# VHH binders against q9y6x5: the designs that were tried, part 179

Target 1, 379 residues: q9y6x5
Amino acid sequence: LPPKLLLVSFDGFRADYLKNYEFPHLQNFIKEGVLVEHVKNVFITKTFPNHYSIVTGLYEESHGIVANSMYDAVTKKHFSDSNDKDPFWWNEAVPIWVTNQLQENRSSAAAMWPGTDVPIHDTISSYFMNYNSSVSFEERLNNITMWLNNSNPPVTFATLYWEEPDASGHKYGPEDKENMSRVLKKIDDLIGDLVQRLKMLGLWENLNVIITSDHGMTQCSQDRLINLDSCIDHSYYTLIDLSPVAAILPKINRTEVYNKLKNCSPHMNVYLKEDIPNRFYYQHNDRIQPIILVADEGWTIVLNESSQKLGDHGYDNSLPSMHPFLAAHGPAFHKGYKHSTINIVDIYPMMCHILGLKPHPNNGTFGHTKCLLVDQWCI
Key: E = the ipSAE of ESMFold2; O = the ipSAE of OpenDDE; V2 = 0.75 times the mean of E and O plus 0.25 times the DockQ between their complexes.

## First folded at step 7 (VHH)

Design z20 (framework vhh_8dlx_2; at its last look DockQ between E and O 0.58; V2 from the best seeds 0.00; counts 0 for: pae E 3.4 > 2)
Fold by OpenDDE, look of step 8:
Structure z20 (fold): chain B 379 residues (1-379), chain A 125 residues (1-125)
Amino acid sequence: as target 1 above (379 residues)
Amino acid sequence: EVQLVESGGGVVQPGRSLRLSCAASGFTFDDYAMHWVRQAPGKGLEWIGNIYHSGSKFYNPSLKSLVTISRDDSTNTLYLQMNSLRAEDTAIYYCARGYTVYFRSGDYQTKFDYWGKGTLVTVSS
């Protein structure tokens, strides 16, 4: 049987949730598989960039999805949640579902993973769902498992995306034990549903399943706000992205804008594009704006408006609160093995190996995941 | 039927305080975030603040020091306490039922599906 892989993302699942809450279904999944306790994601720690990094193995500067909101100065195009379907934004990389689908006797399926409802390099997933937040997990799961079970050519790579616990994390804040306990219980139940569905269909033993996330969540507060309007007039710049990493496009001299912002708050670092720290791998792309503001953990950049979020993400990718986890089960993976940490870009070469695909040039290191795999030597 | 009815408006002198009420009916009040919005003569709508079902409160930064929002779920009532009123606070004040739409990116939009008819507050000497 050809190798099959299902990649599942629960958006905003902070790694330490596993330590602070109970997950009977997920723990059972882990017990019979592997766990990576912390995944170091890419900067910015946002949804679109990190999901694309998972499936390309590239840092943001390389795959071109550098934020959830982007602006291209040459074409004057904008990228946002409501405008994400232009191939222009995605074509700087080749995601794994495209690579997989171009192979003989293989097809790909997707349930609302970022970029899967867009033709990339003139190729769209054989099976996909247009993004709709109103569609239940059950319906998404039913479609994915149907395609995995009955498609010709067979679906060998599938992806499943769910918006929780991110949405709730934003709403309640990650430190709200009562509400987050309820939310995370539901997530665990969904994992139970997933496993049960796979067993019922006879897919469980032969399907490789990865459950992961794109980022964590940090607690925010109305007492930790950085108001840009107190530092600079709106007429001097265009805001491309806001918090916790703001992308600034100056309308006047860049240096003047920089000087107005550099001392705006002790809880915010201001970078000229060329001075962005190398560790972020966030410099070599024209879609990165001339000035970047980075708020400290738990601080929110605002205009003369109130933030309604009690939790947020997008902060420094070295912060543990921003890190997701990775769990996996299937023929390719060991049982009962736990690993401390990997980079999020390492997932791509691992998935390529499992599927027998030749990876495109990427920033991942296959060696970092060898201990997870039964067919590899673990040093 | 969902109904929101504001009360407590009127003419008040500068420097005084005023408390507005919004009586809600026709829905499960404690499941929704409630908002206050105002519209001054000849101006657009201005968001004042909100209170979530969890009790969390958020305010317009320009008004934060002057307003307090609270709710009583037992009586399905929303309140807006305003202090140190100024002439520029003259407006029709609306209560609105809100909900938040979240996107994959983590961005969100606040939407309002029901509004009261408003209550007029006039600050004049």
Scores: ipSAE 0.372, ipTM 0.731, lowest interface PAE 1.3, mean pLDDT 94
Fold by ESMFold2, look of step 8:
Structure z20 (fold): chain B 379 residues (1-379), chain A 125 residues (1-125)
Amino acid sequence: as target 1 above (379 residues)
Amino acid sequence: EVQLVESGGGVVQPGRSLRLSCAASGFTFDDYAMHWVRQAPGKGLEWIGNIYHSGSKFYNPSLKSLVTISRDDSTNTLYLQMNSLRAEDTAIYYCARGYTVYFRSGDYQTKFDYWGKGTLVTVSS
């Protein structure tokens, strides 16, 4: 039988939660497998872009999912969480589940991973759930394990997505130890349930499992607001996305809009598209707007409205607060190995190697993950 | 059974201050964000602000200079302090228990599942 892989994401799981909170079940998972202590994700550090980067190995400018809210001026199309099903947005890359299920005698399964309910290149995951945040983790897990155990052709690649701790991180902020301890304990219990379900079904020893996340979370405050209305009339631009990276489509001369914004706050960087730092790899796509505003860590861009977020993400990807972790267990992985860091785009070529797939052109480096794998010469 | 009971309303002169109270029962008070909402005669509902169990506070920007919200978890009581009252602040003031859903997009939606009866504040000439 070909190797099997389950890719699991707990949205918004900041890497240092592992050091600052107790995770008996996750620590047992790590003890028998590998840990990457932090993963440098892609800019902007938002959910849809980073989940697609994991499964394509591409920077956002290359795979075309450049934010959670996007606008295409030529087609007049809008993208949002509630309007994410048009393949137009996703077709600039080929995610690993498409490549996988096009192989002889293979299929793919998905429980809520962003994009898996979209027919990308006319190909939708062989088994999938339409996104619905009301579906419990247990039901998602039941479907995934059923498909892994009972499908013909066999499911060799599966994805599982969960919304926490992201939702609670927004609600409480990552520095609320009392509430985040409760939230993270519940997540650790879900990881325990996952492992026990896989053991009970006889999948645990022969299934490779990656547990990771898309980004972290930083503390926000009503004392750290940037009010755009104090700097520019909202009629001079179309707002495509607001915070912490605002996407600004000028309605008047672009230089005039830039000049009104450039000194708006010392806690916000204002970039013309051509001036976006090269290290972001966030310039070469038509979906990136002519002006972006990048708030400093913990600052919130507002339109003279209150914000009810005590935590947020989307900031500069060099910030440790934006970095997730990666843990993995299975026959492809060493036991008890800990690694300092990888880039999130490195996960894709590693997964392709585990599955025996030819990777599409990508930005990842297989060599960065060799030490995690039993079949590779590490030194 | 969840109950929210406002008190402290009445007639007050312009420029004066008033403190409203909301007594909460039937739930674990310190597990919830608590809100104040008002309705002026002939107008829709206007959110005033809230206070989280952490003590963090959020205000409607148009009312920020008028109001202070506080809570006493030992007595399960929510407070609204209003200063420099104006005739336009005449309204029924409600306390409400809310919950907020945070979406993957970074959006959120706040819903109010329990309301008090309201207390009338009249700012008289």
Scores: ipSAE 0.274, ipTM 0.658, lowest interface PAE 3.4, mean pLDDT 92
Fold by ESMFold2-Fast, scan of step 7:
Structure z20 (fold): chain B 379 residues (1-379), chain A 125 residues (1-125)
Amino acid sequence: as target 1 above (379 residues)
Amino acid sequence: EVQLVESGGGVVQPGRSLRLSCAASGFTFDDYAMHWVRQAPGKGLEWIGNIYHSGSKFYNPSLKSLVTISRDDSTNTLYLQMNSLRAEDTAIYYCARGYTVYFRSGDYQTKFDYWGKGTLVTVSS
């Protein structure tokens, strides 16, 4: 029987939530599986970029989803979450479900993972759900488990995406212990439901399950705002993305725009594209704008207005508050093993190994994850 | 039938204070964040601030020291107190009902579904 893998993402699940809140169902999952305490995600630490990095093993500059709002200087096209279904934006990489379908005679299934409802290199996930936030976790799980059990050719790779705790993290902020406790308890109950459903359907013993996330969350405040209108007039630039990483397309000379912004706030770094720190791996793509502004943790960039968000992400990927975790269980994984840190791009080559797929060239290092796997040698 | 009716506008001298009100009807007022937005002649809309039923308030940073927003849920009324009025505060002032939208990308935005017709404030001698 071919190996099977279910990849689950709870959006915005900050790694240290595991230490500050009780997760009885997740802890039972980990006890008989593996835990990676921190996953070092890619910059910028946002949903679309990091979800695509998980399934391609590539930095954002290489896979082309460099932000949730983008402008491509070569084609003059615009990307937003209301216009995310143009294959052009996703075609700079080959995600694992496409490789699974093209390299092997196998099917893929998807419950709303970013990109899975888009034909990429003329290939769409064999089974998928169009994005709709109103669809319950239970309905997503029912479809995924149905496809895992009743497909021909067999579904060997399946994904399941859930918007929490990200939505509540934005609304309440991660320091609101009362509201976050309620949200995180509900997520733990959903993990319990997931395990129970897989056991009832006879899938649990032969299915590899990865539970992870794309980023964390940090507390924001009305006292930590950077107002761009205090430094530069709107006539001088086009705003491609705003906060906490602003993407600036100059309408006048780039140097003049840079000079107006460089001393705007002590809580924001202003970079010409060529000066973006190499450690971000955020430079070599036409969708990265000529000037990038990076706010300090917990600071929000605004245009002469306030922000309704009490939590946010997108900040420097070296920040522990931006890191998710990874937990896994199944025949490919050791039991009771804990690992400190991997890079989010390392998940892709590990998943390819589990599925017996040849990975496309990627930025991950298989050696970083091999200690999680029973068929590998580890010190 | 949702209705928002602003009042309290008029001609006021520079340096004076003015309080605007917005009477809300046709919905459960305390379920919503209420906003004030203004538009100066020939200019775009400028967000002033909002207030939740909880009393939590958020202000445009450029206006924070000049305005105070409050609400009275017993009378379904929203207020905007303006102090030290300047000529540039001349505008039509709108009351708006807000809601939040969470997008697939994790973008979290405030949107407005109902607006009043506005009340004109003219700051001149």
Scores: ipSAE 0.292, ipTM 0.634, lowest interface PAE 2.9, mean pLDDT 91
ESMFold2 (binder alone), look of step 8: mean pLDDT 81; pTM 0.794

Design z21 (framework vhh_8dlx_2)
Fold by ESMFold2-Fast, scan of step 7:
Order: C-alpha cells, then structure tokens, then sequence
Structure z21 (fold): chain B 379 residues (1-379), chain A 125 residues (1-125)
C-alpha cells in the first residue's frame, strides 16, 4: 500500500505560542513525533503566498502567488481572496496534490487548503470542499477521514486548513493573554479530536501527519499607523495591496512617485522593484509591482482611516514573530526528535520523499529535513 | 429585537463641547464592540471610533485628539464626548454594533449589523 500523508494548517500559529501556553494534546503528538521549533517562511508573510510555498517548495516570485491582492499588468487581471478561482494565478507552479494524482494514479483530498478548489494545470484535487469559513473543523475532519479510509484509487495526500488562531490574532492581538489562551486551548482540543478520530478509524499507526502553519502574528496599535495619504495623492498611483506591504502601481513617472514616498515615514521602507533586498526572493515576477512599501514590525499602513487590527502579519520574514512551527508524527518520522529551524520551502521536497513522488524543481533543500526522517542518516 | 437609540444632538456653538449617548437594548451589550460613525451633509460615512467591553478604544487618527468614546455596561449605554467643535463637525451621528469578518488571506472587514437612526449635530454660530 502506498504511504499516506495528512497535511494540517492552523493559520497564523506563531511559533512561540508553544512556549507561552499549554498544549497537552499537541505535546503528546510531539512526544511521539518530531518538532521543528521555527519555520522560516517566505516574504511576504501572508496566508496565500505561504500556503502555496508549502505545497510547491517555491519562493513567491517563482510560484506567482505574490500577495493576497495582486495585479498582472500584461493581462490586466486582478486577484483577491474573494476572486481567487482563475487558474491563471495558480498555473506558475505545480502543487503536490497535482503531482500526486499525475505520477501514480493516486487520489488527493482537500478541506479548504488555498488552491485546492482551483483546477491547476487542468487538475483539481480528487476530493475537495469549496472554501466556506462557516464549515466547522469537525465537518472538514469528517470528510478528510472518510476520503482517507474509503477511496478508490486510494487517497494518499490529504490537506486540512483551519482559520484559527489567525482570525483571533488579528482581533485581539497576540499579547492578549486571556483571549489568546482561550483560542489556543480550543485549537489544542481540535488537535486532540483529530488524533482520536484517526485512532478510532484505524488510520493513526500508518498515516503520516504534519501539523504546521503559514506565518505568525505581531501586536499592532492605533499608535503605530502610517498614513499614506499624508505623503502622496491617490491620483498619482493605483493601490494593489495596502498593509503591511503596500504594492504601488504609478499612474505618473515612477521616480516622482518614489520621491514622494521614500521619506514618508521612519517606520516604512520604500523600494523600487529592482532594489528589493535579494534575501526576500521577491523581485522576479510581473505581479510584483514597480514600488513596494514595507512597514516595520507592528506598524500598519492606512489611507486616512483607522485600523482596528490588534494583530497582523506580512512583515519581514527574518522576524521570529512571523515564524510558524512544524510538528509531525507517523511511520516516516523519528519519535521524540526536536529540530531548531527549517525553511518553509523545505517542506515540499520532504513531503515528496515521504510519498515517493519525484519533486518538480524547487527552492527547498531536502538535506534540511532529513534528520526528521527514519529512513535518512542525520549528520 | 435589537435597538440602538442615539440622543444628545442639537445646535452647538463652535469651540464648545457636546456629549452624545446611545441606548442599546435587545442583546447582550458587553459581548460587542460599539462604534460611532458620522455623515456630514453631501459626504460619505466617516468612522469615528469604537470601544470594546475590555475598555480598548480605537479612533480615527484625524479625530483622535477631539473625541473620547466610553461605555457603561451596567446601563447598556455608549457615549461620544466631542470637544472643540468646528463647523465641519456638523453631521448626523450614528451608533452602530460592529462585528469583524476575517478572510483566509488574513484581511479583515468591520461590518455593522445594527445602526441607530442617528442624531443631528449642527455646529453654528
């Protein structure tokens, strides 16, 4: 029987939450599996870009999902999280569920992972749920476990996405100990439910399970706002994305727009596209706009309005507050092993190895994750 | 039945202060963030600020030095204190019950499910 893998994402699960809160169910999972304490995600540290990097092993400039709001100047198309179903946006890469279905006549199943309800290279996940935030974790889990247990051809790759703790991180901010404690306790209970369900169905001992996230969360404040309208008039540019990384498409001379913005705030860096730091790997794609504004950690870019976000993400990927973790359990993984750091693009080649798939060219390094795996020698 | 009823509006001279009240009924008041929004003649809606049960307060940066929002959960009442009133503050002032919709992208939208009928404030000499 081919190996099976369930990939679970809890959106916005900051790595250091593991140090500051109690997770009895997650700790039991880790005790019998592996933990990577920090996953260095890709820039921009947003949901769609990082979820697609996990399943493609590519930087954003290579896979083409460069933000949650995008504009393509060649085709004049616009992308948003409410208008994300056009395959055009997703076709610059091949996600693992597509590879899984095409290489070995295997099935994939998906509960709402970004991109799984879109035909990519004319291939959609064999079983999937259209995105709907109102669908409970239990319903998503029921569908995934049913598909893992009863499918022909067998489901060998399954994904499960959950919006928390990201939604609450935005609403309360990560420094709200009382509210975040309640939210994180609920997530730990959901992890307990997941493990129990897999055990009851006889799936637990032979299934590889990865629990991870796309990014972290940092505290924001009404005292840390950058008002873009104080520096430049709306008539000079089209705004493609706002905060904390603003994507600016000039309507006039690019140099004039840049000069109006470059000294706008001491808490924001302004880059011409060609001057974006190489370490971001955020330059070589037509969907990256001519001018990018990058707010400092905890600062919010606004248009003469207030922001009610008490937490946000999207900031510099070198910031520990932006890092998620990775925990895994199953026949492919060591038991009781702790690793310090991997890159989020390293997850894809590791998953391909576990499933016996030939990875597409990618930016990950298999060597970074081999210490997690029982069939590899850790050096 | 959810009801929000604003009061305290009227004619006020420039440079003076005014306090508006909003009486809430038909729901558990302390479960919700409460907002003040205004609309000047011929203009769109302008968000003033909000207050959570926890006492956390957020203001429109353009108005932060001019207004204070408070609440009394024992009487289900929301307040807006306005100081140094200007002719440009002439508007209908609305009390609104807010909720936040989070998208999977991490973006959010504040939406309002209930509004009062508004109270008119006219700043005139």
Amino acid sequence: as target 1 above (379 residues)
Amino acid sequence: EVQLVESGGGVVQPGRSLRLSCAASGFTFDDYAMHWVRQAPGKGLEWIGNIYHSGSRFYNPSLKSLVTISRDDSTNTLYLQMNSLRAEDTAIYYCARGYTVYFRSGDYQTKFDYWGKGTLVTVSS
Scores: ipSAE 0.000, ipTM 0.361, lowest interface PAE 10.4, mean pLDDT 90

Design z22 (framework vhh_8dlx_2)
Fold by ESMFold2-Fast, scan of step 7:
Structure z22 (fold): chain B 379 residues (1-379), chain A 125 residues (1-125)
Amino acid sequence: as target 1 above (379 residues)
Amino acid sequence: EVQLVESGGGVVQPGRSLRLSCAASGFTFDDYAMHWVRQAPGKGLEWIGNIWHSGSTFYNPSLKSLVTISRDDSTNTLYLQMNSLRAEDTAIYYCARGYTVYFRSGDYQTKFDYWGKGTLVTVSS
């Protein structure tokens, strides 16, 4: 029987939360497993891009999900939350559930991970749930555990996605200790429920479990707004994405639009596409617009409107506030090992190794995760 | 039964101040973001601002210097303080309960499920 892996994401779980709040269930999980304290995610530090980077091992310019709102200049297609099921947007990469199913007649299962309700390269997870935010964590967990235990061909890769603490991070901001404490305690209780259910079903001893996230969260304020309407008139451009990274499609000469924007705010960097810093790996894709605006941490770009967000993400991926963590437990992982940092693109080749899959070409480095694994030489 | 009841409207002279109140009942008031929205005669709805359960406030940028929103969770009451009133501030002012819907993309949007009947503010000399 092939090895099994469950990949769990708690959206927007900032790594620093582990030091500022108590997580008894997560700490028990880590004590008998491994912890990576910081995962350096990809730029833009947004949900769709980073979730797809986890399962493909690719930078956003390579996998094609370059933002949560996109425009493709070649095909003239628009992508938004209302249009996330078009396979066109997802077909520039091969996610691990597709790789898993195309080798040795294995099955994949998915509870709402971004992209799993879309046929990618004509392949969809054998078992999946259509995205619906009203479906409880318990219902998602019940389906995943049923599929892991009762499938032929066997489910060897399963994903589970949960919207918190991202939703509350946006609503309250990460500095609201009273509300965030309540939210994070509920997350820890869900982790406890997860472990208990796997034990009761006889899955715990033979299942590899990864708990991670796509990004962190930083505090925003009504005192830190950049009004784009004060910089440039709407008639000069089409807005593809707004905040904290604005994607600008010029309707007039690109240089004229750039000149109107480039010194408008001391709290925003303005880049022509070819001038985007190489360290972002955010340049070589038709869905990246001719001009990109990048707000400084905690600043929100607005169009003559107030922002209701007290927390946000999407900022520079070098910022610790944007980093999630990774914890893992199972037969593939050491017990009680702590590691400082990996890149989010390193998760994919590690998961392929655990499952015995040949990875597609990717931007991850397997060597970065070797110390987490019992079957690998470390140092 | 959820109820929102606005009060404090009336006729005021330009340049004066006015405070509106909204009495909430039938739900756990401190769990919800509360909003003020207005409608001038013959015009659409204009969002004024909100206050989260934490006490944090966000305002329409066009109105930020002119208004303050506050709440008293012990009495289930929402307030809107308006300063330097202008003739263009003549409108029916509504109290609304906000709830958050979350998208897979990590974004969220505030929607309104309950509204008061409104209180009329007339700014006239």
Scores: ipSAE 0.016, ipTM 0.354, lowest interface PAE 6.3, mean pLDDT 90

Design z23 (framework vhh_8dlx_2)
Fold by ESMFold2-Fast, scan of step 7:
Structure z23 (fold): chain B 379 residues (1-379), chain A 125 residues (1-125)
Amino acid sequence: as target 1 above (379 residues)
Amino acid sequence: EVQLVESGGGVVQPGRSLRLSCAASGFTFDDYAMHWVRQAPGKGLEWIGYIYHSGSTFYNPSLKSLVTISRDDSTNTLYLQMNSLRAEDTAIYYCARGYTVYFRSGDYQTKFDYWGKGTLVTVSS
């Protein structure tokens, strides 16, 4: 009986939501499983980068998905939501579903996880759904559970992605208790549906399930805007990414652009690429632009345009507001164990261990997650 | 049929105030964020600000202290109050209906699907 793993992501699920709102279904899941209260994600704290770090165990500079909008200086290609299916962007790393299919001759299944509808190293998930935000959680769950019952070759790794609470976090902001309470209650109900479906299908007792997220959310405001057009004329640079981390490609001398930007606002830091703090692990990739601007928590960089965001993410990964959580249940995991913190890159080698896969070189440390696992000794 | 009609423009002396109106029809007004945008002669479009359906407002930081946006959902009307007008405020003022495009990445962007024909404000002595 090969081990099976279902990896579930609720986008933008800030760790401290667990302390400020009631989650009866998630709490029942945790009671018989494990909880990591904070997961320290990678910089920048954005959806595509962190989802790819979870499944590769690599920092963004190493896996190549360095932002949600990118420019590659070597090939002159542009990445955005509208062209995210070009394998070029994803080929700097080997995600776990590719390793699962190639090492063990097992199948992988995917419901919307970023990258799973792209052939990476000429390998695509055995079963997958093309990304479509209009597809319900119920339909995604139905497909994933059907595929988990597929016997030849067996599906041993499956992923499930849901856009909330990120979309509502952006729209309302995390401090809107009325609206966020409704959104988070609905997510807890979806977790209840997930557990109930797995139990009814006889999958629950033998399946390892991880519920996690890619980042948190912080409150933004109309009173905390940085107008980049007041700092520098747009004729001097090409803008690759805007907020809260702006990626600047100079059209003139880099030092001249830097001098026009530095000290323009007390609420953002301006870095030449080589001066980006080492702790970010955000320097050694051609897709990281010559100048980056990093806004302070809750500040939004704009181009003399409206900002509709009442909540945002992408900020410094040392900020607790940017941290998600991780909960897990299944035969590989202890029951009723709580752990304080792991790094998001540590999830990959842990998942490889559970599945019996040899991990590709990665930035995670297996020792950081061993206390979660029944077959490991914890200090 | 969606229609936006701006009014209240004209010639005004420097230092004075002016209130512009935008009458909306053909859609459920209170479901949409509404924007003000201007274009000075020989210049590009300059976004002024918006008001969300909840009444929350966001302004161009350069103009925040000089303008106030409000709405009356009972009459489907959007307003722009301008104070301390300067010669450089001479422009055609447009109201626009905003809609949100959500990207898979979690980012989103305000787009305009309908614009009024504009109302000319001339600030001169």
Scores: ipSAE 0.021, ipTM 0.379, lowest interface PAE 5.4, mean pLDDT 90

Design z24 (framework vhh_8dlx_2)
Fold by ESMFold2-Fast, scan of step 7:
Structure z24 (fold): chain B 379 residues (1-379), chain A 125 residues (1-125)
Amino acid sequence: as target 1 above (379 residues)
Amino acid sequence: EVQLVESGGGVVQPGRSLRLSCAASGFTFDDYAMHWVRQAPGKGLEWIGSIYHSGSTFYNPSLKSLVTISRDDSTNTLYLQMNSLRAEDTAIYYCARGYTVYFRSGDYQTKFDYWGKGTLVTVSS
């Protein structure tokens, strides 16, 4: 029978939460599966960029979703939450659901994973839900499981996205143990519901399930703000994205804008595009602006206003606070195996292997994930 | 339930000072960031400044050091102190409570959910 894979994302699930809180349902899942303790995500450590990296195996400079707000200098187009369905923005890469549908005449199903409600290379997920945060986890799961059992061509790749613990991480901050404990217990209960539903429907024994996330979360404060308006007047630049990575498009001489920003705060780094550190893999795309500002962990860039965020992400991807985890269970995976670290771009070639798909050229290394898989030799 | 009531407006001579107040009721005042916003005749809304429970304040750079925002959490009152008033400061001044919106992209932004009805300040000789 053809291999099947369900990819589940709990947005903003910081890896260290696993050490500081109890997850009985997730621990039972891990006991009979595999755990990668830290996943090193791509820069910038934000939702749209990292969700697209998971399903393409590409750095942001290569797949083109370089931020949650973007400007393309060649075409003069703008990207935001209000216009995220223009295929132009998503067409610099081929996500796994498109490959799945085109190589093997298989179906894909999606419950709100970023990009799945957009026709990419003229191909949209066979089954999908339009984004609506009010739709319960149970309804998303019911649709996914119905499509996994009742589709022709068969659904072999399915995705499920959930907004927590990211929304609560922003609202309360990750150091609010009372509120975060409540939120994380609810997520563990949802994982229990997911496993129970798959067992009741006869899917559990033959389905590969990956539970992961796109980034972590760090504590912010109203006492750790960088007021950009104290550095430079609005007449000198167009702001493309603000915090914690600001994307600056100069309206005057680039060097003049850079000089006004360079020493404005000890809590942010200011880079000309060509000087962005190579380790970020965040340079070679027209959607990356001529100047970027990178705030230090826990600092928020503002425009002469305050911030309501008590937690945030988007920071340097070397920070452990920005790292998610990966857990997996199913016929492709070993039982009871723990692995220290992989790169988030490594998930894509692993998923292609499980599904028997030929991966598009990507930045992942299959060797990094081979020890998780029963059909591979780990040296 | 939630009410914000501005007071202290009226006719004032150019160059003088004026303090506006906003009385809040129907919610836990010290849990919220509070904001002042104004609208001059025939113009759009202009943000003046914000104050958090921590006492941290932020101001519109076009208003510079002309204004000071403060709060008294014991009386559920927000204040706006304005000095050296000019004819262009003629506007309706609104008190607003901030709330948060979570977007699909995972972006988290402050918006305003409750506004007072405003108090008119006319700067005229």
Scores: ipSAE 0.244, ipTM 0.653, lowest interface PAE 3.0, mean pLDDT 90

